# Ledger of designs, part 32: VH-VL binders against eRF1 methyltransferase catalytic subunit MTQ2 (MTQ2)

Target 1, 221 residues: eRF1 methyltransferase catalytic subunit MTQ2 (MTQ2), of Saccharomyces cerevisiae (q03920)
Amino acid sequence: MLPTPYVKCDYDKVYEPAEDSFLILDCLEKEHDFLKQKFGNRLAIVCEIGSGSGIVTTFLMQNKIIPQENSIHLAVDINPWALEATLDTAKLNSCKSSFLEVIQADLNSSIRNNQVDVLIFNPPYVPAECVPDVPGSREEADQWLDLALLGGKDGMAITDKLLRQLEQILSPDGVAYILFCARNKPKEVIKRFVDTYKWNVKLIETRKAGWEVLSVYSFTR
Below, E stands for the ipSAE of ESMFold2; O stands for the ipSAE of OpenDDE; V2 stands for 0.75 times the mean of E and O plus 0.25 times the DockQ between their complexes.

## First folded at step 27 (VH-VL; framework fv_axatilimab)

Design j4 (from m1 with light chain Y32W; at its last look DockQ between E and O 0.51; V2 from the best seeds 0.00; counts 0 for: pae O 5.9 > 2)
Fold by OpenDDE, look of step 27:
Formats: sequence, structure tokens, C-alpha cells
Structure j4 (fold): chain C 221 residues (1-221), chain A 123 residues (1-123), chain B 107 residues (1-107)
Amino acid sequence: as target 1 above (221 residues)
Amino acid sequence: EVTLKESGPALVKPTQTLTLTCTFSGFSLSKYGMGVGWIRQPPGKALEWLANIYWDDDKYYNPSLKNRLTISKDTSKNQVVLTMTNMDPVDTATYYCARSYYRQWTGYPFDYWGQGTMVTVSS
Amino acid sequence: DIQMTQSPSSLSASVGDRVTITCLASQKIRSWLAWYQQKPGKAPKLLIYKASSLQSGVPSRFSGSGSGTDYTLTISSLQPEDFATYYCQQYYDTPLTFGGGTKVEIK
């Protein structure tokens, strides 16, 4: 088992790693050989949307899921506290900052098209009446935290937005790892991608975490 | 300051329906993660969970009592109501409402409790 | 349903004693375990959540440990105000279930 990064951040402001986070780590560990084989011999752009505490990005870096010399990590988050946390977490675990860029952005709005070789997305997937607005100030910590959690009526509002742009985001050979909960009805999403878009979608990891069932799927063209 | 207070009849006859109201302050059930649960405790016995309701109106019931229980909320009044049908002397207990923090589909523990209200079921 | 087996059901201790209470879950609950203190005629009070996290305002002499199915509440040095009944509770899955309780009495 690959080591889990040490994380230290203000969890009142940043999403605390939970079962979903850890499932993603397990997924990446499971996919380590695949990713190494596919991207190990070229410069790869690795992007995490919603880096939060930085645990996933740091995990990728410290464990060299993709060889460090051949990878650039982009950690994207709309929450400014998450960016700081990501940098701190990376530093705490002796990750080289030269291979990490943190970007404040809404989803992939700041990412160039068709450049991401590996995309990781742990979306806000909790059902809510509405998706929260972006806070007007950094001091509204609770509101920033809500952005990491609440995914609209069926918990898919943000995920769907990302999914619609997935082709635009990924390089031709790119792979996306996306987390779902059972309530998100991932089977419907997968059916669409497989049947309509003719993508390859693979279940990588699934886990029951108390009241929820989480799964991570890989998406490739 | 978070406070909860139970209200309802102290005495209920067998087969009748118990209606309890939890009135709370210091938090809102409109906020993500907020929930309220009911727990009862027969005299000298252990605690038993009855039902929870959350900000998104998601409801959970003890399966052993599910058919007898209904939980609802009025966010505007900061109230949660529990109804329990077909009361029996065995249902005699102190009934508590408590705040629960909901996170990622796992209920957080009850961090604030009401003082409890004793309900006796007797003819 | 997840059964919580708490032991012992009662114990006698003196002020200053180290007290240990155990809770065994019928299945893995991944640290979704809370400990409560209840005094006679009062509502339960949350002491520990997520198996080992101390609730705000709770004295540091209280600690929780464990993983998987086995969990422990420890009072490092029992104080006069600590004589009470303690309950564990899992909140990994519904129905939420409590242990049978442990009454800590004065020796």
C-alpha cells in the first residue's frame, strides 16, 4: 500500500479527506501500472479539479504515480483556502513545488483544451436544493466548504458540467477518474458515455461507506 | 447557543398516538449537515434511536418501529415533530430530541440534546 | 442491524483510577463511533466522536481509541464528576445503535 500523505489544514475552510478521498487514492494505486505504462515515457499533464486539502495531488506526486520528471501537476480549486492547503500539504510531504501549479478556477475554465492526460475529479455530490454561490469573501469559511460538498438537486449539477466538457479537457489519450455516489445514478451516466459518446468507461473501484456507496470510474476515448 | 426542548403529553393511553415536538434554537435545519433525531430511554435501560430528519428532508427510521413512526420538520419554526402510533406500555420512556450533524451520508453523533420528556403509557 | 456490545455493564472505581470501557461492533464501522456520558436524570452528553475525537469542552482525561470493530473509552484519572453511565453509539449505518451502557460507580 502506498503511503497516504500527511494533511494539515483548517477543515473549517477546506474539505477534510474522507472516504471519497481515500477511495480515489486506492483507485490511483490500482491504476498505477496502467498510468505508468501509458504516460511514463512522456511529459504528462495531471490535473485534479477540486484539490481541496491537496491529499490526492500530493499522493500522486509523492508516490510518483507518474514519474515526477515526466509530470506536471495542476491542482484546481475555486476555494482559495484549498489552494493554500494544497501547497501546504505538498510541502509537508516533500513534494517539489516546481512540478505543482495551483490554479484558482471554476472547474476547467482556466485549463487549455485537450491537454490533460490524467484528470481526477472528486465532485461535490451531496444532493441539495441548489448549488451554493461562490462566497464573496474568503472569510465565509462555511460557504466555501459547502461548495465542496453540495451538488444540486441530484448531486450531479457540477459533475454534469464537468462531464459535458470532458472531451474538451482531455488529451487524445487522456484518462479521467471521476467519483460517484450511488445516488448520483452513475449507471445512467456510464450508459450515455458508452452508448452515445462511444467512450470507454471502466469501473475501477467501489466501496460501501456507511450510508453511501462510492465508485470511481475511468473515462477514455 | 444550541438548545433543544421536547414537548408533548406526559401520559398517553394504550393504542393512542404520541405526538412530540422538538423546538430548537441556535441552529437551522436549512443549513447543510443539520439534522435532528429522536432517541428514547426506558427507565433504567439503554438508549434507543427512533428517527432522524435532515435539512434536505431526508428521513430515517428505526426499522423495528418504522411503521409506527413519522418524523417531520418545520424549518421556519425550528421544530421537528415525531408521531408514534399504537402506543403500548412498553413504549414508556424518556424521549429526547438531539441535534445530529450529517456529513457525506454518515450521521454524525448527537452533539446537543434536549432535557428529555417522560412519556408514560398507561390506561 | 449493527449490534454494539459494551463491556463491562458496570464497574466500581475510585477517584484517580484509570477506567477503560470497551465497545464491540458486530461489523466494521470505520471509526464512526461516539461515546456519551449520562448522569442520572440528565440527557446524554457527547464526549468523543469519530472514535477518538474529543468533543469541545470535554476534559482531556477522556480519550477514545480503536478501529474496525473494537473501540475503547478511557478515563485516565477518574474525577468525582465522572461517576455516570457511559454509552457508545455507532453512526456508520442505520439504524443507529447504542451500546448497553456502562455504569461507573464509586468504590
Scores: ipSAE 0.019, ipTM 0.618, lowest interface PAE 5.9, mean pLDDT 91
Fold by ESMFold2, look of step 27:
Structure j4 (fold): chain C 221 residues (1-221), chain A 123 residues (1-123), chain B 107 residues (1-107)
Amino acid sequence: as target 1 above (221 residues)
Amino acid sequence: EVTLKESGPALVKPTQTLTLTCTFSGFSLSKYGMGVGWIRQPPGKALEWLANIYWDDDKYYNPSLKNRLTISKDTSKNQVVLTMTNMDPVDTATYYCARSYYRQWTGYPFDYWGQGTMVTVSS
Amino acid sequence: DIQMTQSPSSLSASVGDRVTITCLASQKIRSWLAWYQQKPGKAPKLLIYKASSLQSGVPSRFSGSGSGTDYTLTISSLQPEDFATYYCQQYYDTPLTFGGGTKVEIK
């Protein structure tokens, strides 16, 4: 069993690690042999969209889930507090920051270049009437948590946007891990996705979290 | 101001079906996350959860009573209806409706309650 | 089902006393626990959610603590309006379950 990173940050401004976070950690541990087979003899570009506290990226680095030591970890978040938290979490767990880059971006559109080998996305999946606006300043901290959670209609507004760009984000041998909740209706979403695109989509793990059921799927060519 | 009010019969005979209506104001079940639940309390006893319904028509029932309960909503009338079949004297209780907000993976605790309505089951 | 065991079932106290009420869950509930106050003839009133977060308008003499399976409601200095029955409730999973209640009475 691989150790969970220690996290210490301001949860009024940054999404606190929760059952969705821990499900992703368990999926990445479960996928360790698969990722070693794909990327064991080459440098990999690993990108987490929505890094939050940095627990997922730090778990990858701390436990060498991607085995090549010089592989690049990109942590993307629109929330500047999350970018600070990600760097702090990596440091707190003795990860070398020279292999971690944080990027303030919305949905990481600047990396649509077919170079990401491993993509991890814990989207704002909570259904809401709309996606919140990006706060006007970092001092509007109360609004950053809503942005991390609220995913518009059916909780899929942001996830659908990422799925439409996946072909341009992933490298030829790349893999994406995307989290869903049951209210997202992931089986229906995946059916529409594979009817439109020719990808292999596999359920990695499902877990009850309170009243909800969470699931993580892998996407490969 | 958020208010909820229960309405229905005060007296029901054994084996009959109880129908209770919760009428509320100050919020709408068309708003994402909003929900209403039913809780009962027999005289001098603890609270017992019955059912919740949420904005997306998702429904949750106490499994000990599941085959007897039906919850439904009419969003345009700001109403939630609970039906409970095959009433028995042990079902004598005060019945409350209350508001719950579903966020993330759970329904949050009941932050606004109706005044309650006493239902007596007796022949 | 998650069973909630509340203790004591009743207690007698004087104005100014520190009062402590305990709830034990039959399994871990991740601090998804609420406390309610109920006066005779009235609906319950939410005091605390997430084990320790004070509901708006609730006096600061009320506090909640605990984690895992063990949770506590504390009234730091009991007031005349605090004589009531108190209930805990878990909302980690369905069915939602309440403790048996604790009646706080005048000594």
Scores: ipSAE 0.320, ipTM 0.715, lowest interface PAE 3.4, mean pLDDT 88
ESMFold2 (binder alone), look of step 27: mean pLDDT 92; pTM 0.943

## First folded at step 29 (VH-VL; framework fv_axatilimab)

Design f1 (at its last look DockQ between E and O 0.04; V2 from the best seeds 0.00; counts 0 for: pae O 11.2 > 2, placed apart)
Fold by ESMFold2, look of step 29:
Structure f1 (fold): chain C 221 residues (1-221), chain A 124 residues (1-124), chain B 107 residues (1-107)
Amino acid sequence: as target 1 above (221 residues)
Amino acid sequence: EVTLKESGPALVKPTQTLTLTCTFSGFSLSKYGMGVGWIRQPPGKALEWLANIYWDDDKYYNPSLKNRLTISKDTSKNQVVLTMTNMDPVDTATYYCARSYYRQLWTGYPFDYWGQGTMVTVSS
Amino acid sequence: DIQMTQSPSSLSASVGDRVTITCLASQKIRSYLAWYQQKPGKAPKLLIYKASSLQSGVPSRFSGSGSGTDYTLTISSLQPEDFATYYCQQYYDTPLTFGGGTKVEIK
């Protein structure tokens, strides 16, 4: 199978790759033929929201999951440490031939121009009373980690926001890969989404990871 | 400074229900990721996990005892309560409460701070 | 359920000795393993988490290693205060399970 990127960053400030990260890598590998067939003849815009350590974006680039070399990889994160980590991880794994841009943005400031061909989102999916505030400074390290993990009510606060915007984010042939945990109740979320919108949603892979069951779904028009 | 302290009866008769309270300070179960668990140790024997409860009221029980155990929390009082029904002499042990938390996704951390323990004897 | 087999059940050692305790899991636990020290009449104390990470305030003579199903606690130079019983514990999956313990005695 395809090599996993080497990651070295400060895990007090940046979410450490874990079973959810590796499930996404496996799903992208599984989807390689599909993505190659869909985007192999044209440049693609590939966006990861919440890039964290950069492991997912780097995996895409180093293994050429999106085959056109001039395709644009966008890594979006509000955590400035994560943006630095993403650039470092790409460099550590020799991804200089790929076009990578890091963007410091809140999800609410994300692009909404129907240009993203592949969207990957490992959301903050852990249920909590509320979504944490964005830290006031770079030095508030534990608060940056909370933003990577805590997804408010049912763990769906941030993911629901993305789902409402998906129509405006994806290009006409675009695909989104979104991770859920069992406590998010993804089957119910997807039924509600499909009742509201007319999209194809497929389960790509589900996996027990310690105390939790994780799943990744693809969203296409 | 993180501290935990167990309280409850030292002696329980067979078939009675045991109620133990863990009172803690230096952390709060309202903080995201925080949890408290219960572990027991029969005299001269190994440790046995009983139950965990977390900030979001997520609860985990030892399946071999699940029908006998109930765990609950009162976050405003910094307390966690364990009840165990139908006590038997084999349940004689020192009972500990201890802190755990979810720093990594869906894998709780081990118990980093422990109470002193309370000895519970089940005898007629 | 994940069974933890700990060996040896006891050992005798002298101050200054290198001590090695092993813990075998019945299935892979991906380094979600902790080591505890317990002295008589006292609560356990966390030494090592995530198989190899040293808990704050624990002397550097303690180290953990291993992966998959096989894990080891090493005390590089045994000190008088290290005579205790040591337990491993997996926290990969519930139920959380402990090894049977290793009593380290003074020779």
Scores: ipSAE 0.012, ipTM 0.592, lowest interface PAE 7.7, mean pLDDT 86
Fold by OpenDDE, look of step 29:
Formats: sequence, structure tokens, C-alpha cells
Structure f1 (fold): chain C 221 residues (1-221), chain A 124 residues (1-124), chain B 107 residues (1-107)
Amino acid sequence: as target 1 above (221 residues)
Amino acid sequence: EVTLKESGPALVKPTQTLTLTCTFSGFSLSKYGMGVGWIRQPPGKALEWLANIYWDDDKYYNPSLKNRLTISKDTSKNQVVLTMTNMDPVDTATYYCARSYYRQLWTGYPFDYWGQGTMVTVSS
Amino acid sequence: DIQMTQSPSSLSASVGDRVTITCLASQKIRSYLAWYQQKPGKAPKLLIYKASSLQSGVPSRFSGSGSGTDYTLTISSLQPEDFATYYCQQYYDTPLTFGGGTKVEIK
């Protein structure tokens, strides 16, 4: 079992790691050999969309899921507090030998096309009446938290947006790891990717977390 | 407007300790990501990095001089202090302080604002 | 330590000339490379960061390129005010290290 990073952040401003976060960590651990074999011999761009507390990005760096000398980590988040948290968490866990760039952006808006070799996405998946607006100021902490959680009527508003851009984001050999809850009806999504888009989609991990059933799927061309 | 200014003795005797102070304005070392570094330049020679300090009191030193260098900050005064022990004529140089951002976990952004520099001569 | 080898050490050029300065790192620095301009008796001025990003206020005639270990500063059309010494600096790893400098002199 690979160690879990210590997190340094203000949970009033940044999403606290929960079962979804930990499931992603387990997924990455399970996929460690695969990722190392596939990307360990070249420079790989690893990108987390919605880095939040930085626990996932830090886990990747700390445990050298991809060798440090062969990886660049991009941590993207629209929440400025998450950027700070990600840096702090990484620093706390002595990831100084890894290369990390923190980027404030909406999803992949600041990432060049077909660049990402490994994409990790823990989306706001909680069903809600609507997707919250981006706060107008940094000080609206509660609103930033809502952005990390609420995903619209079926919780798929943001995920769908990302999925539509997945081909654009990933390098030709790239892999994306995306988390779903049962409410998101992941099987329908997967069916679309497999049958229509002809992608390879694999269930990597699934876990019951309270009343939620969470799953992580890998997406490849 | 961001400004930095170095202050300290212009002349130091060999084996003595040099203390330089960087006073800055236009930014604060209480702000996340802020850092200040010291760089020196002997007359007619290239630049040499000495040390950096950041808002969270994280410090980095040039290993070649680490045993001689101490960097500290007084956030309330907007000052960074560098001390260098056992000065030698070879340490004669213009000493600069400069601002840097924390851009990565362990490295800073390039130095975007510099002081005018202060010439320090080490001589008996 | 990462050594930065800058070349040439000096060059002579005329106003309007295209000037190219090269910096070679002893190891890959992943574009964490900056360029500075220094005039006599003055502090260095940041020109380029992240290998190719132009610092605010710097004329567009300055450009940076490169990757891995090899980087280049280009002045597309040398102006009278551009006669100075230029330094590259890596900030990929500590200790931060500078190149030896390139003095651009008037022909």
C-alpha cells in the first residue's frame, strides 16, 4: 500500500479529501505498473483537473507513479484556494524532486491540445438544481466549495463537458481516469464511449461509500 | 511599484562577517508565493546566486557557501537580511537583492525586480 | 549542480542585426530558463522567463526558444539600447545558476 499524503489546506475553502479522493488514489495504485510501463520511458504530462486539496497530485508525485525524471505534473483548478492548497500539500510531503505546475483555469481551457498523457478527474458529481456560478471574488469560500461538489441535475454537467473535450485533451496514447457515482449512470456514458466513439473504457475501482457507489474508469483511444 | 534596496557596509575586513539588509516595497513577504533572493556579482564577472527566502520562511542556500550564509526576514519591516561569515577578498562583489515568486515546490520564479545593488569590498 | 554554458562570451553587431545567444544546460531543465539583460553599473533586468515567455514591458524584438538542454535568446533587430551583457539562468533546480554572460558590443 502506497502512503497517503498529508494534506495542508483550509477545508472552509477547499474540498476535503473524502472517499472519492481515496478511491482515486487506490485506482492509481492499481494502475501503477501500467502507467510506469506506458509512460516511464518518456516525458509524460500528468494533469489533474480539479486538484482541490492536492492530495491526488501529491500522491502521484510522492509515490512516483510515473518516474520523476519523466513526468511533469499539472494541477488545474478554478478555485484559487485549491491552487494554494495543492502547492502546500505537495510541499508538506517533500515533493521537491518532482515537477509541478499549478494552473488556475476552467477545466482544460489553459492546456494545449493533445498534450496530456495522464488525466485525472474527480468531478463535481453531486446532483443539484444547477451548477453554481464561479464566484466573483476569492473571499466567497462557500461558493468555491460548492463548485467542487455540485454537478447539476444529474451531477454530470461538468463531467459531460470534460468528456466532450477528452479527445482534445489527451495525447494519442493518453489515458484518463474519471470518477463517477452511481447517480451519474456511468454505464450509459461508458456505452457511448465504447459503442459510438470506439474508445477503450475499463472499470478500475468501485466502492460503496455510505449511500454512494463510486467508480473510477479509465479511458483510452 | 515594486522596489528593493540593499544596505550594508561598503568595506569589510577579511574574516569579518558581512550583514546586508534588503528593504523592499510594493509587495509583502506575508503574501503567499512571495520570495526574496540574494545574488552577487564580482567586478567584471558573472552572477552568482546566494540564497532565497520565502513567505513561509522556507530558505534555500547555495551549497558552495551554505556554511557561511544565513538569510532571514522581518515581514513587518519588509526586510530581508543576509549574513555571510569569514569574508575574503574573493567575496568582493556587488550584492543584489531581488524579488521572486514561488512557482514550484522548491524553486522560485525568475527574479523580476532587483535592487540597484551594493558594492562590498573586502580588504585589509 | 546544473552548469549553464553560454555562448558566445562576446559578440559584435550593428544596429538592425539579428543577434542570437545560446545557453546550454548540463542537464534537462524543462524550459525553466530565464534571460536577463544587464547594462554597465545597473542591475540585471528580466527579459524572458520559462524559456520563451516575454516579461511585461520587454520589446517584442526579444524572443526565447529552446527545450531540454538547449536554449536561445534572439534579438530580431538590434537597437542602440540593446548593447549590454545578457545572462541565462536556470531555475529548474537549486542551486540556481547563471550562464557566464554574453557581451553584445557595437561593431
Scores: ipSAE 0.000, ipTM 0.560, lowest interface PAE 11.2, mean pLDDT 92
ESMFold2 (binder alone), look of step 29: mean pLDDT 91; pTM 0.942

Design f2 (from m1 with heavy chain D57E; at its last look DockQ between E and O 0.04; V2 from the best seeds 0.00; counts 0 for: pae O 9.8 > 2, placed apart)
Fold by ESMFold2, look of step 29:
Structure f2 (fold): chain C 221 residues (1-221), chain A 123 residues (1-123), chain B 107 residues (1-107)
Amino acid sequence: as target 1 above (221 residues)
Amino acid sequence: EVTLKESGPALVKPTQTLTLTCTFSGFSLSKYGMGVGWIRQPPGKALEWLANIYWDEDKYYNPSLKNRLTISKDTSKNQVVLTMTNMDPVDTATYYCARSYYRQWTGYPFDYWGQGTMVTVSS
Amino acid sequence: DIQMTQSPSSLSASVGDRVTITCLASQKIRSYLAWYQQKPGKAPKLLIYKASSLQSGVPSRFSGSGSGTDYTLTISSLQPEDFATYYCQQYYDTPLTFGGGTKVEIK
């Protein structure tokens, strides 16, 4: 039912929306009533880490998934092209008047004060020998795409880093939505996480994409 | 330089088990993404995919043959082994091994092939 | 299983002709489509991957196009060494499946 944002950006520099992106949109639509009940009567801080094209953040704003008009949407990305694409996508879909701030940062290095009410993370989940280096300049376009995809050993290097910090990021009633692929071995990851931090983790949706199975889990205290 | 070579028996009797070995050089199955697959071709007929194995021991089998196939690797020997049970004359074919690289959601097409080995199943 | 229907099954052509081979998938495969060339008694050779990307060392007279379910291989000016059988193959999902082949013969 909910419209998908129109995206127009340079896919040589910014990750093109794909099955993982659309799975997250579907999960947020599925979770709409839950999020409205939880945050509908108060200001919320909504953060997407790795905003890429801006499709997810724009979907949230366009469809008022978080209904309070003055709620803050933060889009975090290390890729400066992605930050520009996020602003452009929001404008293209008539979200210019929504409160959106973009932040150039590595993960959440500037958002660790237990203030985020809704966190969305589509990590670089593709297994690789190592995580790529952050490009030395904005003009190294091909290197920015690898950074969006390659998640080191088992595809979990970046996601594990976020999970260790999740207690510091989320507000007391906060929820995080994190995407995994089957090669990430999410059942094992969740077991270790819950044994360590005692959080409630729920599978929201799963979808086959090519040879792989993608899944989105919610994380709450 | 990447090379692959198939080895195994040229003749197998019906009901016997076929064991084929792919020996390769110029790449390693310990590297993330690397894989090897097996494809066969009956004389004068089209190609048929059998199985793939990747660096992380993830395995993919043709479901029409799954109960008969086992694929394994020995990274230290640069080898991949295919075992096919209960051979039948219809399994007479040239058997190829080939390299595939897995990225994101799929294994990429076979970019390097062995020369193939002909296996005849006859009593 | 994703079925790949390749046509024609054979064709005759002269050196210099433009040759087009079609491959139809039974469902959308999002350009995860390869083309192979095979000469008698030899292993297949990868020509094109991702529907339109030319493999290194393959002559530029070969090109691939298409999307969704419909894909084509084009040889812009047929050469003597191009007389062979051509196969398409989808790699969007397992089982990996090949087309039935197109035999390109000298007229």
Scores: ipSAE 0.352, ipTM 0.731, lowest interface PAE 3.1, mean pLDDT 88
Fold by OpenDDE, look of step 29:
Order: C-alpha cells, then sequence, then structure tokens
Structure f2 (fold): chain C 221 residues (1-221), chain A 123 residues (1-123), chain B 107 residues (1-107)
C-alpha cells in the first residue's frame, strides 16, 4: 500500500478528503504499473481538476505514480483556498522533486487542448437543487465548499460538462479517471461512451461508502 | 537585510581543489524554501550555474561539472561551501554565491547575490 | 539541457529609446524565466521573474513578456543607468541555464 499524504488545509474552506478521495488514491495505486508503462518514458502532463486539499495530486507526486522526471503536474481548482491547500499539502509531503503548478480556473478552461495525458476528476457529485454560483469573494468559505460538493439535480451537471470536453482535454493516448456515485447512474454514461463514442471505459474501483456506492472509471480512446 | 559574501583563495594551481565559502545573513537555510547557489562567470563571458543546495539538503549540480563539484551547508554558521576538484585555467572566473527560493516545485531565480570572488587558476 | 539563446548579443541605444531583448529557450519553460542586469564589476541584479513579474525595487520601465519558448525584456525608455549587460535565465529545470547576454551600449 502506497502511503497517503498528510493533508494541510482548513476544512472550513476546502473539501476534506473523504471516501471518494481515498477511492481515487486506491485507483491510482491499482493503475500505477499501467501508468508507468504508458507514460514513464515520455514527458506526461498530469492534471487534476478540482484538486481541493491536494491529497490526490500530492499522492501522485509523492509516490511517483509517473516518474517525476517524466511528469508535470497541474492542479486546477476554481476555489482559491484549494490552490493554497494543494500547495501546502504538497509542501508538507516534500514533493520537491516533482513539477507542480496550481491553476485557478473553471474546469479545463485554462488548459490547452489535447495536452493532458492523465486526467483525474473527483467531481461535485452530490445531487442538489442547483449548481451553486461561484462566490464573488474569497471570504465566502461555505459557498466554496458547496462548489466542491453539489452537482445539480442528478449530481451530474459538472461531470457532464467535463465529459463533453474530454476528447478536447486528453492527448491522443490520454487517460481520464473519473469518480461517480451510484446516484449519478454511471452505467448510462459508460454505455454512451462505449457504444456511441467508441471509447474504452473500464471500472477500476468500486466501494460502498456509507449509503453511497462510489466507482472510478478510466476513459481512453 | 539579506547579504552574501564569498571567501576563498584568489589563486589556485592547476589540478588543485578550490574551496569556496559563502557566508550569508538575513535568512536561514533551516527555513522552508531557502536555497543557495553558486554561479561563475569567466572574464567577459556569460554566467554559468554550478550548484544549488536547499534547506532539506537537496543538492543539484551542473552535469558538465558534477563529478568535480561538491556543495554542502552548515546551517548553524549560515555557510555554504563549494568544492571544485582538478582546477584548470579554463576555470578562471568570478564565483558568486546567491540566494534562491524553491517555489511551486521549481527553482526560483537568484534574488540576492554576493559581490563575487575572483579565482585565477595559474601555475 | 535547456539552451537559452539570447539576442542580440549587443545593441547601441540612446537615452529615451525603447529597448527590446529576446530570449529563446530550446524547449518550453512555462514562464520560469528570469532577467538580470549586470554592470561592470558588479554582481547580477534580478529584474524580472516568472517571465513578467517585476522584482521589488525595480523601475517600472522594465517589463517582461512571453510564453512557451519565447520571451522578451523591454525597457520602455532607456535611462543612463540602464547601460549594462542583461541576461535571461531559465529555472524550469536543472541544470539552470543562462542566455549569452546582451550588452546595451550608449549610441
Amino acid sequence: as target 1 above (221 residues)
Amino acid sequence: EVTLKESGPALVKPTQTLTLTCTFSGFSLSKYGMGVGWIRQPPGKALEWLANIYWDEDKYYNPSLKNRLTISKDTSKNQVVLTMTNMDPVDTATYYCARSYYRQWTGYPFDYWGQGTMVTVSS
Amino acid sequence: DIQMTQSPSSLSASVGDRVTITCLASQKIRSYLAWYQQKPGKAPKLLIYKASSLQSGVPSRFSGSGSGTDYTLTISSLQPEDFATYYCQQYYDTPLTFGGGTKVEIK
């Protein structure tokens, strides 16, 4: 088992790592050999959208899921507190040998097309009445937290937005790891990607977390 | 106020080892992100990076000179030492030590420099 | 290693002139580029970091721009004290590498 990073962040402002976060870590551990083989001999762009506490990005760097000499890590989050947290967490875990850049942006809006070799996305997947608006100030901490959690009527509003852009985001050989909850009806999404788009989608990990069933799928062309 | 000062011999014979000491104040190499590097400049030529050392003892060397260079620090004395073996007249240069930060997992430019010390390699 | 090609190697200008110096990296360095000023017999002085960020205490007539592999230092209005040699430096990856320098001389 690969070590879990120590997290340094204010949980009043940033999403606290939970079962979904840890499931992603397990997924990446499971996919370690695959990722190393596929990307270990070239410079790979690794991008996490919604880095939050920085636990996933830090895990990738600290454990050298892709060799540090062959990887650039981009941690993207719309929450400015998450950017700070990501940096703090990375610092805490001595990821000095890795290349990391934190970017404040809405999803992939700041990422160039077809560059990302490895995409990790832990979306706001909780069903809610609506997707929260982006706060106008850093001081609205609670509202930033809501952005990390709430995904609209079926919890798929943000995920769907990303999925529509997945082809644009990924490099030709790129892989995306996306987390779903059962409420998101991931099987319908997968069916679309497999049958209609002719993508390869694989279930990597699944786990019951309380009343939720979480799954991480990999997406490749 | 941040200050750095290089000290060492002004003259070195060929094949001998050069030892330079950088004494600094205004910051500590015990602090996260702090680093010190050595840069040299032959007369009338461009700058060449030699080595960096950071608070966590992480060291980086110019590959072209790596086998000849050793960098170390004494945090308690606020000193960084650079040794360079097998000196040659081509190594004649002004040697600078300078402060650097480590930010966002990349190096940081050198924001404070010593005045430099001229080292001549001659028989 | 990342090679930094600086141009021109030298230029002559007058007080008040706009001066532009270019630095080309052999690979993308993601704006991890610094500019230094060096006067004769003195240590280099940091002017710009992260391609476009002005170091504290540096006059606003200095500016940096660029991305990817191409970067530029601009002096909007050359002052007498600006006659010096300027160097670019990448710190995206080790080994750290400098450009060949640009000597700005009085016309």
Scores: ipSAE 0.006, ipTM 0.581, lowest interface PAE 9.8, mean pLDDT 92
ESMFold2 (binder alone), look of step 29: mean pLDDT 92; pTM 0.945

